# VHH binders against Methionine aminopeptidase (map): the designs that were tried, part 31

Target 1, 301 residues: Methionine aminopeptidase (map), of Saccharolobus solfataricus (p95963)
Amino acid sequence: MTEDELNKLLLAGKIAAKARDEVSLDVKASAKVLDICEEVESIIIENKAFPSFPCNISINSEAAHYSPTINDEKRIPEGAVVKLDLGAHIDGFISDTAITISLDSRYQRLLDASKTALEAAITNFKAGLSIGEIGRVIEKVIRAQGYKPIRNLGGHLIRRYELHAGVFIPNVYERGLGVIQSDSVYAIEPFATDGGGEVVEGKSITIYSLKNPNIKGLSSRENELIDFIYTRFNYLPFSERWLKEFSTNVDELRNNIKNLVKKGALRGYPILIEIKKGVVSQFEHTVIVKGDSIIVSTKSL
Short names: E, the ipSAE of ESMFold2; O, the ipSAE of OpenDDE; V2, 0.75 times the mean of E and O plus 0.25 times the DockQ between their complexes.

## First folded at step 13 (VHH; framework vhh_7d4b_2)

Design j4 (from v3 with F104Y; at its last look DockQ between E and O 0.90; V2 from the best seeds 0.69)
Fold by OpenDDE, look of step 13:
Structure j4 (fold): chain B 301 residues (1-301), chain A 121 residues (1-121)
Amino acid sequence: as target 1 above (301 residues)
Amino acid sequence: QVQLVESGGGVVQPGRSLRLSCAASGFTFSYYDMGWYRQAPGKQRELVARISGSGGSTNYADSVKGRFTISRDNSKNTMYLQMNSLKPEDTAVYYCAAGRYHAYGLYWDHWGQGTQVTVSS
């Protein structure tokens, strides 16, 4: 890792943290989820970065991967537990962070479970440590609070222009997952729930990414869309909201996206729902491993 | 060492049934979603069926709905695919996969070597 690369990672983290900390204060009942996410993304762009992925705002039993669509009228309900998940990147150097806001004081303990678990994970995070041991730490903390960790959703290795780089950071102990590597970047994101501790795919898809830009048999317009996506987002996730410059016709845009998913050019990411409809909390930081040091890039200033 | 071993494939006539099994080892089976993929000659690999870690949720490709049933026995670290009313179009190599949700979407961490299913008159 070069000094320049490190600086970009740190700056990206700082920008994401800023957006998170400012916009999280605006999370309230009856607020439009679209307004919240547009504000997050606006702050990131204004600070000369780009969103790593579309702003996620998942509510109650929604664990992850809801992002507002064009003209989304969804609002935050009374008493909601809201997960705000966002990230900024500079030249592909990515940050990823999340916070949970509860509009119901009864869920404070649930929030504390995942928050404390994240802190414990970071404290124990070091090069050479078995990744499964991080899972053990997270699991112990969450269970001690009387909640369940989500077993099939967790953190991940991050690389340049690769939000997911093939390494999973679990919320439960598991053997054989390898060891934490120096000069690597990880997202740590404990999930806690009062449900079953497992997520399933919902029916709605609001986030996409380029899967195969070289699919044959596409129309000229479809190829133009692929080029548009690749040039702006590379292989990072995107929202239909970010394609307005390509087409102002929403129906046409959605139809093209749907067709490209069907043809295998794009990947769609379903919303993840807790299997027993339990309420979910999440906290997340990006950590940079540099030798024997750990740097939390998304830490609040 | 992680292993996924498929079995139960073979040659059958249209309308017949097969039951595939996938024996898993080397990882915590119940923590993973499991799935069956298939790849026919000259075609891309496609998802056939998926089952959550607890078995509480299943999904199927439209082409196999009503004919195929995915299940699992976590006490035996085994996943199954009951294939009824088989058609020639079901001819493919069937692969077992284990995965979790990494950041966005289901990421398949482990794959079997595959088992051949041939449906022909």
Scores: ipSAE 0.572, ipTM 0.818, lowest interface PAE 1.0, mean pLDDT 95
Fold by ESMFold2, look of step 13:
Structure j4 (fold): chain B 301 residues (1-301), chain A 121 residues (1-121)
Amino acid sequence: as target 1 above (301 residues)
Amino acid sequence: QVQLVESGGGVVQPGRSLRLSCAASGFTFSYYDMGWYRQAPGKQRELVARISGSGGSTNYADSVKGRFTISRDNSKNTMYLQMNSLKPEDTAVYYCAAGRYHAYGLYWDHWGQGTQVTVSS
């Protein structure tokens, strides 16, 4: 890892932490999801970074992967348990962080389960440690609070312009996942639930990424959209809200996106929902491993 | 050592049935979503069916809906694909895969070596 790369990772982390901590205070009943996510993204841009993915707001049994659409009217329900998930990048050097806010004090112990699991995981995190042992720490903490970890969703290795780079950081114990590497960047994100402890795909798709820019049989307009996406977002996830400069006709834009997903040029990311509709909590930090040191790039200032 | 081993492939006549198995070892089977992929000559590999770790959720490609059934037996660490009303276009190498959700996607961490299914007269 060069000093320049490390500095970009640290700055991206600070900016994401700033956005997270400032905007979380605006998560209140009746607030528009669109307003919250656009505020996150605006803070990131005003601080000279770019969102590494569309701001996510996932409510109650929704575990992940909802970002507001153009003119989205969705509002935070009374008593909601809200996951705010966001990230920033500078030249493809990524931060990823999340917090849960509960508008119902009844769920505070559920929040504490995933939050304490994250803290315990970070305390144990070091180069050479078995990745599966991180899952053991997380699982033990969550189960001790009377909840289940979500076992088929977890953290990941991060590389430049690669939000997930293939290595899974589990929320349950497993053997055979290898060891934590030095000079590496990881997202650690415990998920806890009072449900069944697994996620399935829902119907809503609001987040996309470029999959294959070389698909044949595309219209000239479709090819223009692919070029627009590649030049602005590379292979990082994006929202339709970031495509307004390309097209002001929302219905046409949505049809183009749908067709590009069907033709294999884009990938869509369905919302992830707890299989028994249990309530889900999540806390997440990005951790940089350098030599024998651990740096939490997204920690509060 | 992680292994996924497919079996049950073969040559069958159109309209007949075949049952594929995928035996898993070296990982905690119930923690993984499982899938069947296939690749026909000259085609890209495509998802045929997927089943959640608990077995509580399944998904199918449009081309096989109503004809194929995915299932799993977590006590035997085995996934199955029941393939009914087979057609020549089902001819392919069939692969099993195991995965979980990373960041923004289902990532297939483990793959089998495949088993040939040929549907011809």
Scores: ipSAE 0.667, ipTM 0.863, lowest interface PAE 1.6, mean pLDDT 94
ESMFold2 (binder alone), look of step 13: mean pLDDT 90; pTM 0.909

Design j5 (from v3 with A103T; at its last look DockQ between E and O 0.90; V2 from the best seeds 0.00; counts 0 for: pae E 2.1 > 2)
Fold by OpenDDE, look of step 13:
Structure j5 (fold): chain B 301 residues (1-301), chain A 121 residues (1-121)
Amino acid sequence: as target 1 above (301 residues)
Amino acid sequence: QVQLVESGGGVVQPGRSLRLSCAASGFTFSYYDMGWYRQAPGKQRELVARISGSGGSTNYADSVKGRFTISRDNSKNTMYLQMNSLKPEDTAVYYCAAGRYHTFGLYWDHWGQGTQVTVSS
């Protein structure tokens, strides 16, 4: 890792943290989820970065991966537990962070479970340590609070222009997951729930990514869309909201996206729902491992 | 060492049934979603069926709905695929996969070597 690369990672983290900390204050009952996410993304762009992925705003039993669509009228309900998940990148150097806001004081303990677990994970995070041991730490903390960790959803290795780089950071102990590597970047994101501790795919898809730009048999317009996506987002996730410059016809745009998913050019990501409809909390930081040092790039200033 | 071993494949006539098994070892089986993929000659690999870690949720490709049933026994670290009313179009190599959710989607961390299923008159 060069000094320039490190600086870009740090700046990206700082920008994401800023957006998170400012916009999280706007999370309240009856607020439109679209307004919140547009504000997050605007802050990132205004600070000369680009969103790593579409702003996620998942509510109650929605664990992850809801992002507003074009003209989304969804609002935050009374007493909601809201997960705001966002990230910024500079030249492909990525940050990823999340915070949970509860509009019901009864869920404060649930929030504390995942928040404390994240802190414990970071404290124990070091090069050479078994990744499974991080899972043990997170699991112990969450269970001690009387909640369940989500076992099939977790953190991940991050690389340049690769939000997912093949390594899973678990919320429960598991053997044989390898060791933490120096000169690597990880997202740590404990999930806690009062439900079953497992997520399943919902029916809605609001986030996409380029899967195969070289699919044969596409129309001219479809190829133009693929080029548009690749040029702007590379292989990072995107929202239909970010394609407005390509087409102002929403129905046409959605049809094209749908067809490209069907043809295998794009990947769609379903919303993840807690299996027993339990309420979910999440906290997340990006951690840079540099030798014996750990740097949390998305830590609040 | 992680291992997924498929069994139960073979040659059958149309309308007959087969039951595939996938024996897992080397990882915590119940923590993973499991799935069956298949790849026919000259075609891309496609998802056939998926089952959550606890077995509480299942999904099927439209082409196999009503005919195939995915299940699992976590006490035996084994996943199954009951295939009824088989058609020639079901001919493929069937693969067992184990995965978890990270970075917006399900990623398959482990794969078996596959088992051949042939449906022919």
Scores: ipSAE 0.673, ipTM 0.860, lowest interface PAE 0.8, mean pLDDT 95
Fold by ESMFold2, look of step 13:
Structure j5 (fold): chain B 301 residues (1-301), chain A 121 residues (1-121)
Amino acid sequence: as target 1 above (301 residues)
Amino acid sequence: QVQLVESGGGVVQPGRSLRLSCAASGFTFSYYDMGWYRQAPGKQRELVARISGSGGSTNYADSVKGRFTISRDNSKNTMYLQMNSLKPEDTAVYYCAAGRYHTFGLYWDHWGQGTQVTVSS
């Protein structure tokens, strides 16, 4: 990793932490989810970075993967447990971070479970450690609080322009996952729940990414959209909200996206829901492994 | 060492049934979503059916809904695909896959080598 690359990772992390910490204060009953997520994305852009993925805002049993749509009218319910998940990048050097805010004090221990698990995981995080041992640390903390970790959702290796670079960081103990590598960047994101500890896909799809730009049989308009997506987002996830410059006609835009997913040019990411509809908490940091040390790029200032 | 081993493929007449098995080893089976994919010559690999780690949620391709049933036995580390009312268009290599969510998407971490299913006169 060069010093320039490290500096971009650190700056991207600082910007993501700023957005997270400032906007979390606006997560209140009756607030529009669109306003919250656009505020996150605006802070990132105003600080000369780009969102590495659409701001996620997931409520109660929704674990992940909801981002507001164009003209979204959804509002935060009374007593909600809200996961705000966001990231920034500078030239493809990515940060990824999340926080849970509860508007119901009865869920504080659930929040503490995933937050403390994250702290414990970071304390143990070092090059050469078995990746499955991070899962053991997370699992132990969450279960000691009386909750279940979500076993089929977890963190990941990050590379330049690759939010998910193929290595899974589990929330439960597992053998055979290899070891943490030096000069690498990881997202660590414990999920805790009072439900069954498993996510399944829901119906809503609000986040997409480029899958295959070379699909044959596309219309001229569809190819233009593919080029627009590649030029601006590379293979990073995007929201329809970021495509307004391409088309003002929302229905036409949505139909084009739907067709491109069907034809295999784009991938859609359905909302993830806790299987028993239990409430989910999440906390996440990005960690840079450099030599024998680690740096939490998304730590609060 | 992670392994997914499909079995139960073969040649059958249209309208008949066949049951595929996928034996898993080297990982904690119940932690993974499992899926059956198929690929016919000259076609893209397509999802046939998916089942959650606990078995509590299933999903099917429209072309097989009502005819195929996915199941799993976590005590035996095995997933199954019961294929009824088979049609010539079901002819393909069938693959077993195991995956989990890497924050934004289901990522199929492990794949089997496939088993051939041929439905012909």
Scores: ipSAE 0.590, ipTM 0.834, lowest interface PAE 2.1, mean pLDDT 93
ESMFold2 (binder alone), look of step 13: mean pLDDT 89; pTM 0.903

Design j6 (from v3 with S57N; at its last look DockQ between E and O 0.88; V2 from the best seeds 0.76)
Fold by ESMFold2, look of step 13:
Structure j6 (fold): chain B 301 residues (1-301), chain A 121 residues (1-121)
Amino acid sequence: as target 1 above (301 residues)
Amino acid sequence: QVQLVESGGGVVQPGRSLRLSCAASGFTFSYYDMGWYRQAPGKQRELVARISGSGGNTNYADSVKGRFTISRDNSKNTMYLQMNSLKPEDTAVYYCAAGRYHAFGLYWDHWGQGTQVTVSS
């Protein structure tokens, strides 16, 4: 990578870490999920970056992929275990980070399990190491605390404007995943649970991305929406909340999005729910591998 | 080395049944969501059915609901598709796929080579 690309990755990480650390203090019972995520996204924009995906708030057995909708009234429940997941980008150079906040002290060990697993994974992370061995480290830490890692959800290779760049960073031991590459960017995100250790898709879809901008047979209005999405977000995920400039009619906007998903122009990302409805914890950092060294771009400053 | 090998395809008359198998090796089978895709000539590849790693959650395309059943036997590293009441529209190459969630989406990490299913009078 160039020094300019590295500097953008580092700055995007710093901004995401700032948003994460400041906003986590506002995660309290009865707080509106919408207010929390708008604050995250505002901090990112005020610091001259853009959200790399819509801020996620996933509660209890929800592992991932809930972002508030337009006029969302959802509030943090009493005693909730809340995953705050967010990211920033500068010119498509991405950061991705998450923490868990528990409003119920009984879940502290569950939080410690995924947090300590992340720390252990980063300590062992280096170019040339088998990716599956990172999964072994994570799995060992989580199981030693009496919990299960989530085995079908994990971290990933990141590239410019690509959150999913085709490499999986597991939370359990697995062979045959290749080796960690130098000059690469990875998200490492242990998930721990007191449930079955597997996620399934729920019904709610609140996050979308552009899949194919060249689908034929679309109306003029549908093509305008695709162009709006591409120019603002490229292939990065987005929320309906970010489309207000395109349309003030929420029902019409939602129908357009639904039709574009059905026609294959957009992809929707359903919420992910622990299969036995166990409580889920997550901690995540973005890691840059440069030569033989590791830089945690989302480390607290 | 990861391998997914489909079998059980063939030529059948409308209204008959076939059972497809997908034998997996080189990875921890139970950790992966599994899926059957199909591709008819001149068409895009489409998802037919999906099953969770534990086997406890399934999804089907509308066109096959009530006729097809996906299942898996994790002790044999094998996924199945029971295809009942077959129609000419089911004619396609059927592909086995294995995937997991990379935080923001199900990614199909591994694909088989496919097995032909032909339903004709």
Scores: ipSAE 0.656, ipTM 0.854, lowest interface PAE 1.6, mean pLDDT 93
Fold by OpenDDE, look of step 13:
Structure j6 (fold): chain B 301 residues (1-301), chain A 121 residues (1-121)
Amino acid sequence: as target 1 above (301 residues)
Amino acid sequence: QVQLVESGGGVVQPGRSLRLSCAASGFTFSYYDMGWYRQAPGKQRELVARISGSGGNTNYADSVKGRFTISRDNSKNTMYLQMNSLKPEDTAVYYCAAGRYHAFGLYWDHWGQGTQVTVSS
């Protein structure tokens, strides 16, 4: 990792943290989720970065991966537990962070479970440590609070222009997951729930990514869309909201996206729902491992 | 040592049934979503069926809905695929996979070596 690369990672983290900290204050009952996410993404862009992925705003039993669509009228309900998940990148150097806001004081303990687990994970995070041991730490903290960790959803290794780089950071102990590597970047994101501790796929898809840019048999317009996506987002996740410059016809745009998913050119990501409809909390930081040092790039200033 | 071992494949006539098994070892089976993929000659590998860790949620490809049933026994670290009303187009190598969700999607961490299923008259 060069000094220039490190600086870009740090700046990206700082920008994401800023967006998170400012917009999280706007999370309130009856607020439109579209307004919140557009503000997040606007702050990131205004600070000369680009969103790593579409702003996620998942509510109650929605654990992850809801992002507003074009003209989305969804609003935050009274007493909601809201997960705001966002990230910024500079030249492909990625940050990823999340915070949970509860509009019901009864869920404060649930929030504390995942928040404390994240802090414990970071404290124990070091090069050479078994990744499974991080899972043990997170699991212990969450269970001690009387909640369940989500076992099939977790953090991940991050690389340049690669949000997913093949390594899973678990919220429960598991053997044989390898060791934490120096000169690597990880997202740590404990999930806690009062439900079953497992997520399943919902029916809605609001986030996409380029899967195969060289699919054969596409129309001219489809190929133009693929080029548009690749040029702007590379292989990072995107929202239909970000394609307005390509087409102002929403129905046509959605049909093209649907067809490209069907043809295997794009990947769609379903919303993840807690299996027993339990309420979910999440906190997340990006951690840079540099030798014996750990840097949390998305830490508040 | 992580291992997924498929069994139950073979040659059958159209309309017949097969039951595939996938025996898992070397990881915590119940923590993973499990799935069956298949790859026919000259075609890309495709998802056939998926089942959540607890077995409470399943998904199927449209081409196999109503004919195939995915299930699992976590006490035996085994996943199954009951294939009824088999068709020639079901001919493929069937692969067992184990995965979890991270970075927005389900990623398959482990794969079996596959078992051949041939449906022919």
Scores: ipSAE 0.772, ipTM 0.895, lowest interface PAE 0.7, mean pLDDT 96
ESMFold2 (binder alone), look of step 13: mean pLDDT 90; pTM 0.909

Design j7 (from v3 with N59E; at its last look DockQ between E and O 0.92; V2 from the best seeds 0.73)
Fold by ESMFold2, look of step 13:
Structure j7 (fold): chain B 301 residues (1-301), chain A 121 residues (1-121)
Amino acid sequence: as target 1 above (301 residues)
Amino acid sequence: QVQLVESGGGVVQPGRSLRLSCAASGFTFSYYDMGWYRQAPGKQRELVARISGSGGSTEYADSVKGRFTISRDNSKNTMYLQMNSLKPEDTAVYYCAAGRYHAFGLYWDHWGQGTQVTVSS
């Protein structure tokens, strides 16, 4: 990792933390999800970064991966447990962070479970430690509070323009995942639930990424869209909301995206829902491993 | 040490059945979503069926709905694909895969080497 790469990672983290901390104050009953996510994305852009993925708002049993669509009218319900998940990048050097805000005080212990698990995981995080031991730490904290960790969703290794670089950071103990590497960047994201501890895909797909730009048999318009996506987002996830410059015809745009997913040029990311419809909490930081120490790039001041 | 080993492939006549198995070792099987993929000559590898770690959720490609059934036995670390009413278009190498959600998607971290299914004449 060069000094320049580290500086970009640190700045991206600071910008994401700023957006997270400022916008979380606006998560209130009846607030439009679109307004919240656009505020996050605007803060990131105003600070000379770009969102590393579309801002997520996931409510109650939705664990992850809802981002508002064009002209989205969805609003925060009364008593909602809201996951705000966001990130920034500078030249593909990524930050990824999340918090949970509960509008129902009965869920505070559920929030504390995932938050304390994150703190414990970070305290134990070091080069050479078994990755599965991080999962053990998270699992113990969450279960001690009377909840279940979500076992098939977790954190990940991050690389330049790669949110998921092939290493899973579990929320339960697991052998055979290798060791934490120095000179590496990880997202640590405990998920806790009062449900069954497993996520499944829901029906909504609001987030996409480029998968294979070289698929044969695409129309001229489809190839233009692929070029637009690659130029603007590289392989990072994007929302239809970020494609308005390409086409103002929303129905045409959505049809093009759907066809490109079907043809394998794009990947869609369905929302993730707790299998028993239990309520889900999440807290997440990005950590940089350097030598025998770590830096939490998304830490509040 | 992760291994996924498919078995149960073979040559069958149209309209007959086969049952594929995928034996897993070297990881905690119940923590993983499992899937069957297939690849016919000259075509892209395609998802056939997917099953959640607990077995509580399944998904099928449209081309196999109603004919194929995915299942798993977590006590035996084994996933199955029951393939009924086989057609020549089902001819492919069938692969098992294991994955979890990290970052934004289900990522298939482990793959088997495949088993040939041929539906001829």
Scores: ipSAE 0.670, ipTM 0.859, lowest interface PAE 1.5, mean pLDDT 94
Fold by OpenDDE, look of step 13:
Formats: C-alpha cells, sequence, structure tokens
Structure j7 (fold): chain B 301 residues (1-301), chain A 121 residues (1-121)
C-alpha cells in the first residue's frame, strides 16, 4: 500500500463518516427515505468523492440492502429501528460504514449489542489473527446482551473498485476462514437481532451492479446503458436513481434494467429480511490493516 | 478441509425420479445457505434451488417448480434435491454450493465437483 493509496482510503473514510454523522440526525418518523439517501449521496459528491454504493436505509426487520427508487414515497414509521449504511470512494478506494438509529427507546439494548460488538471486534483486529476469532468476539458480545448474531450476513474484504473481495468476516465463530492480512482493508459489520439470527432474500430489488459487460445479443440501447454504467460505476453497486441522465423515462429505464438482469449483464441485490421478522441492528466501520497497526478510516472526527 | 460431495446422479428415463445428496464437511453447515446449480452442455451454469441455513426458506428456478424439492438435514450436514417428473431438459451436471451474504449479495464460498444427471429415453 502506497502513501497515496492510504491517503485516498483515509479521505474516503472521512467523507463517509461525515455524511453518516450529519444525516443520521435527520432520521425521524415520517421522513422520506429518498430524502435521507439523497442527502447522504449529495454530501459525498459535494466533498469530491462518489458513493461506494447506493445509500441503504433498512427498517426494522429489513436487515440490509434497501435503497430508495426513483420517486420513492416510502417513509420512516413511528418507533422504527433504522439502519443507515453508506460508503464513499475516491478513485476506487472504498469506505463502508453503517449506523443504527432507533426511534423507540425499547431497542436501545439491541443497538448497544451490535455497537459494542463492533468496538470489541476492532479492538481485537490485527494482522495474523484468525478471522474466525473476530467472529467469536462479536458473537460473545451480542449473545451477552441477550440477542442473536446474524450468522449468514457479515463483513468483508475490500479492494480497489471491489466492494466484495472474497473474504467473509463472520459474526459468529467459525474455523478455517484464514487470517487477517496486512495491507488489506476490511469492513466489519456486526448484526444483532431479536429474531432467528438468519436473513433471507426479500422480493424487492433496489440495488444493481454490472456483472458481465460483454454479453452478446444486446440492443444498441442496452449496450449504451452498459457503457454508461461501466464508465460511472465500474463494478460497484448502483441505483436506478443514478441513471437519470441516461433516460428520464422511468418506465423505459426500469424495463432496460430488468432485461439486462434477465440477460445476465446486471446483477440485482434483493433486500435482506430477518427470517423470523426480528428487529435488526447494525454498526459498521472500515478498517485498514497496516503492519501491526489498524486504522479505522470511517471513525468520527 | 472444506468438502462438498454430491451423490445420487445417474441415467433415468423421462418421468422418473432421482434424489441427489450433498454431504458437507470442514465448515459449520448450518451457518450457510445451500444451493443446487446445474450446467448443461453448451449452457451457462444456472441456479436450480436454494435453501436457507435453517431450512426455513427455499427458492426454485421456474423450470423446476413443482417438480423439484430442496431440503437439508443439519444434524447430518447433508442437503438433498428430490427431482420428480424428470425431463430431457434437466440433463446436466449438478453442483452443490454453500454460501453466505457478503456485502450486497449471496456469494457461494464452496462448491462440489458435481454429479451427472442424464434424462433420456
Amino acid sequence: as target 1 above (301 residues)
Amino acid sequence: QVQLVESGGGVVQPGRSLRLSCAASGFTFSYYDMGWYRQAPGKQRELVARISGSGGSTEYADSVKGRFTISRDNSKNTMYLQMNSLKPEDTAVYYCAAGRYHAFGLYWDHWGQGTQVTVSS
């Protein structure tokens, strides 16, 4: 890792943290989720970065991966537990962070479970440590609070223009997951729930990514869309909201996206729902491992 | 060492049934979603069926709905695919996969070597 690369990572983290900290204060009952996410993304762009992925705003039993669509009228309900998940990147150097806001004081303990677990994970995070041990730490903390960790959803290795780089950071102990590597970037994101501790795919898809730009048999317009996506987002996730410059016709845009998913050019990401409809909390930081040191790039200033 | 071992494949006539098994070892089986993929000659690998870690949720490709049933026994670290009313179009190598949700999607962390299923008259 060069000094320049490190600086870009750090700046990206700082920008994401800023957006998180400012916009999280606006999370309240009856607020439009679209307004919240547009503000997050606006702050990131205004600070000369680009969103790593569309702003996620997942509510109650929605664990992850809801992002507002064009003209989304969804609002935050009374007493909601809201997960705000966002990230910024500079030249592909990615940050990823999340915070949970509860509009019901009864869920404070649930929030504390995942928040404390994240802190414990970071404290124990070091090069050479077995990744499964991080899972053990997270699991212990969450269970001690009387909640369940989500077993099949967790953190991940991050690389340049690769939000997912093949390594899973678990919320429960598991053997044989390898060791934490120096000069690597990880997202740590404990999930806690009062439900079953497992997520399943919902029916709605609001986030996409380029899967195969070289699919044959596409129309001229479809190829233009692929080029548009690749040029702006590379292989990072995107929202239909970010394609307005390509087409102002929402129905046409959605139809093209749907067809490209069907043809295998794009990947769609379903919303993840807690299997027993339990309420979910999440906290997340990006951690840079540099030798014997770790840096939390998304830490608040 | 992680292993996924498929069994139960073979040659059958149309309308017959087969039951595939996938024996897992080397990882915590119940923590993973499991799935069956298949790849026919000259075609891309496609998802056939998926089952959540607890078995509480299942998904099927449209082409196999009503004919195939995916299940799992976590006490035996084994996943199954009951295939009824088999058609020639079901001919393929069937692969077992184990995965979890990383970042935004389900990523398959482990794969079996596959088992051949041939449906022919």
Scores: ipSAE 0.670, ipTM 0.857, lowest interface PAE 0.8, mean pLDDT 95
ESMFold2 (binder alone), look of step 13: mean pLDDT 90; pTM 0.908

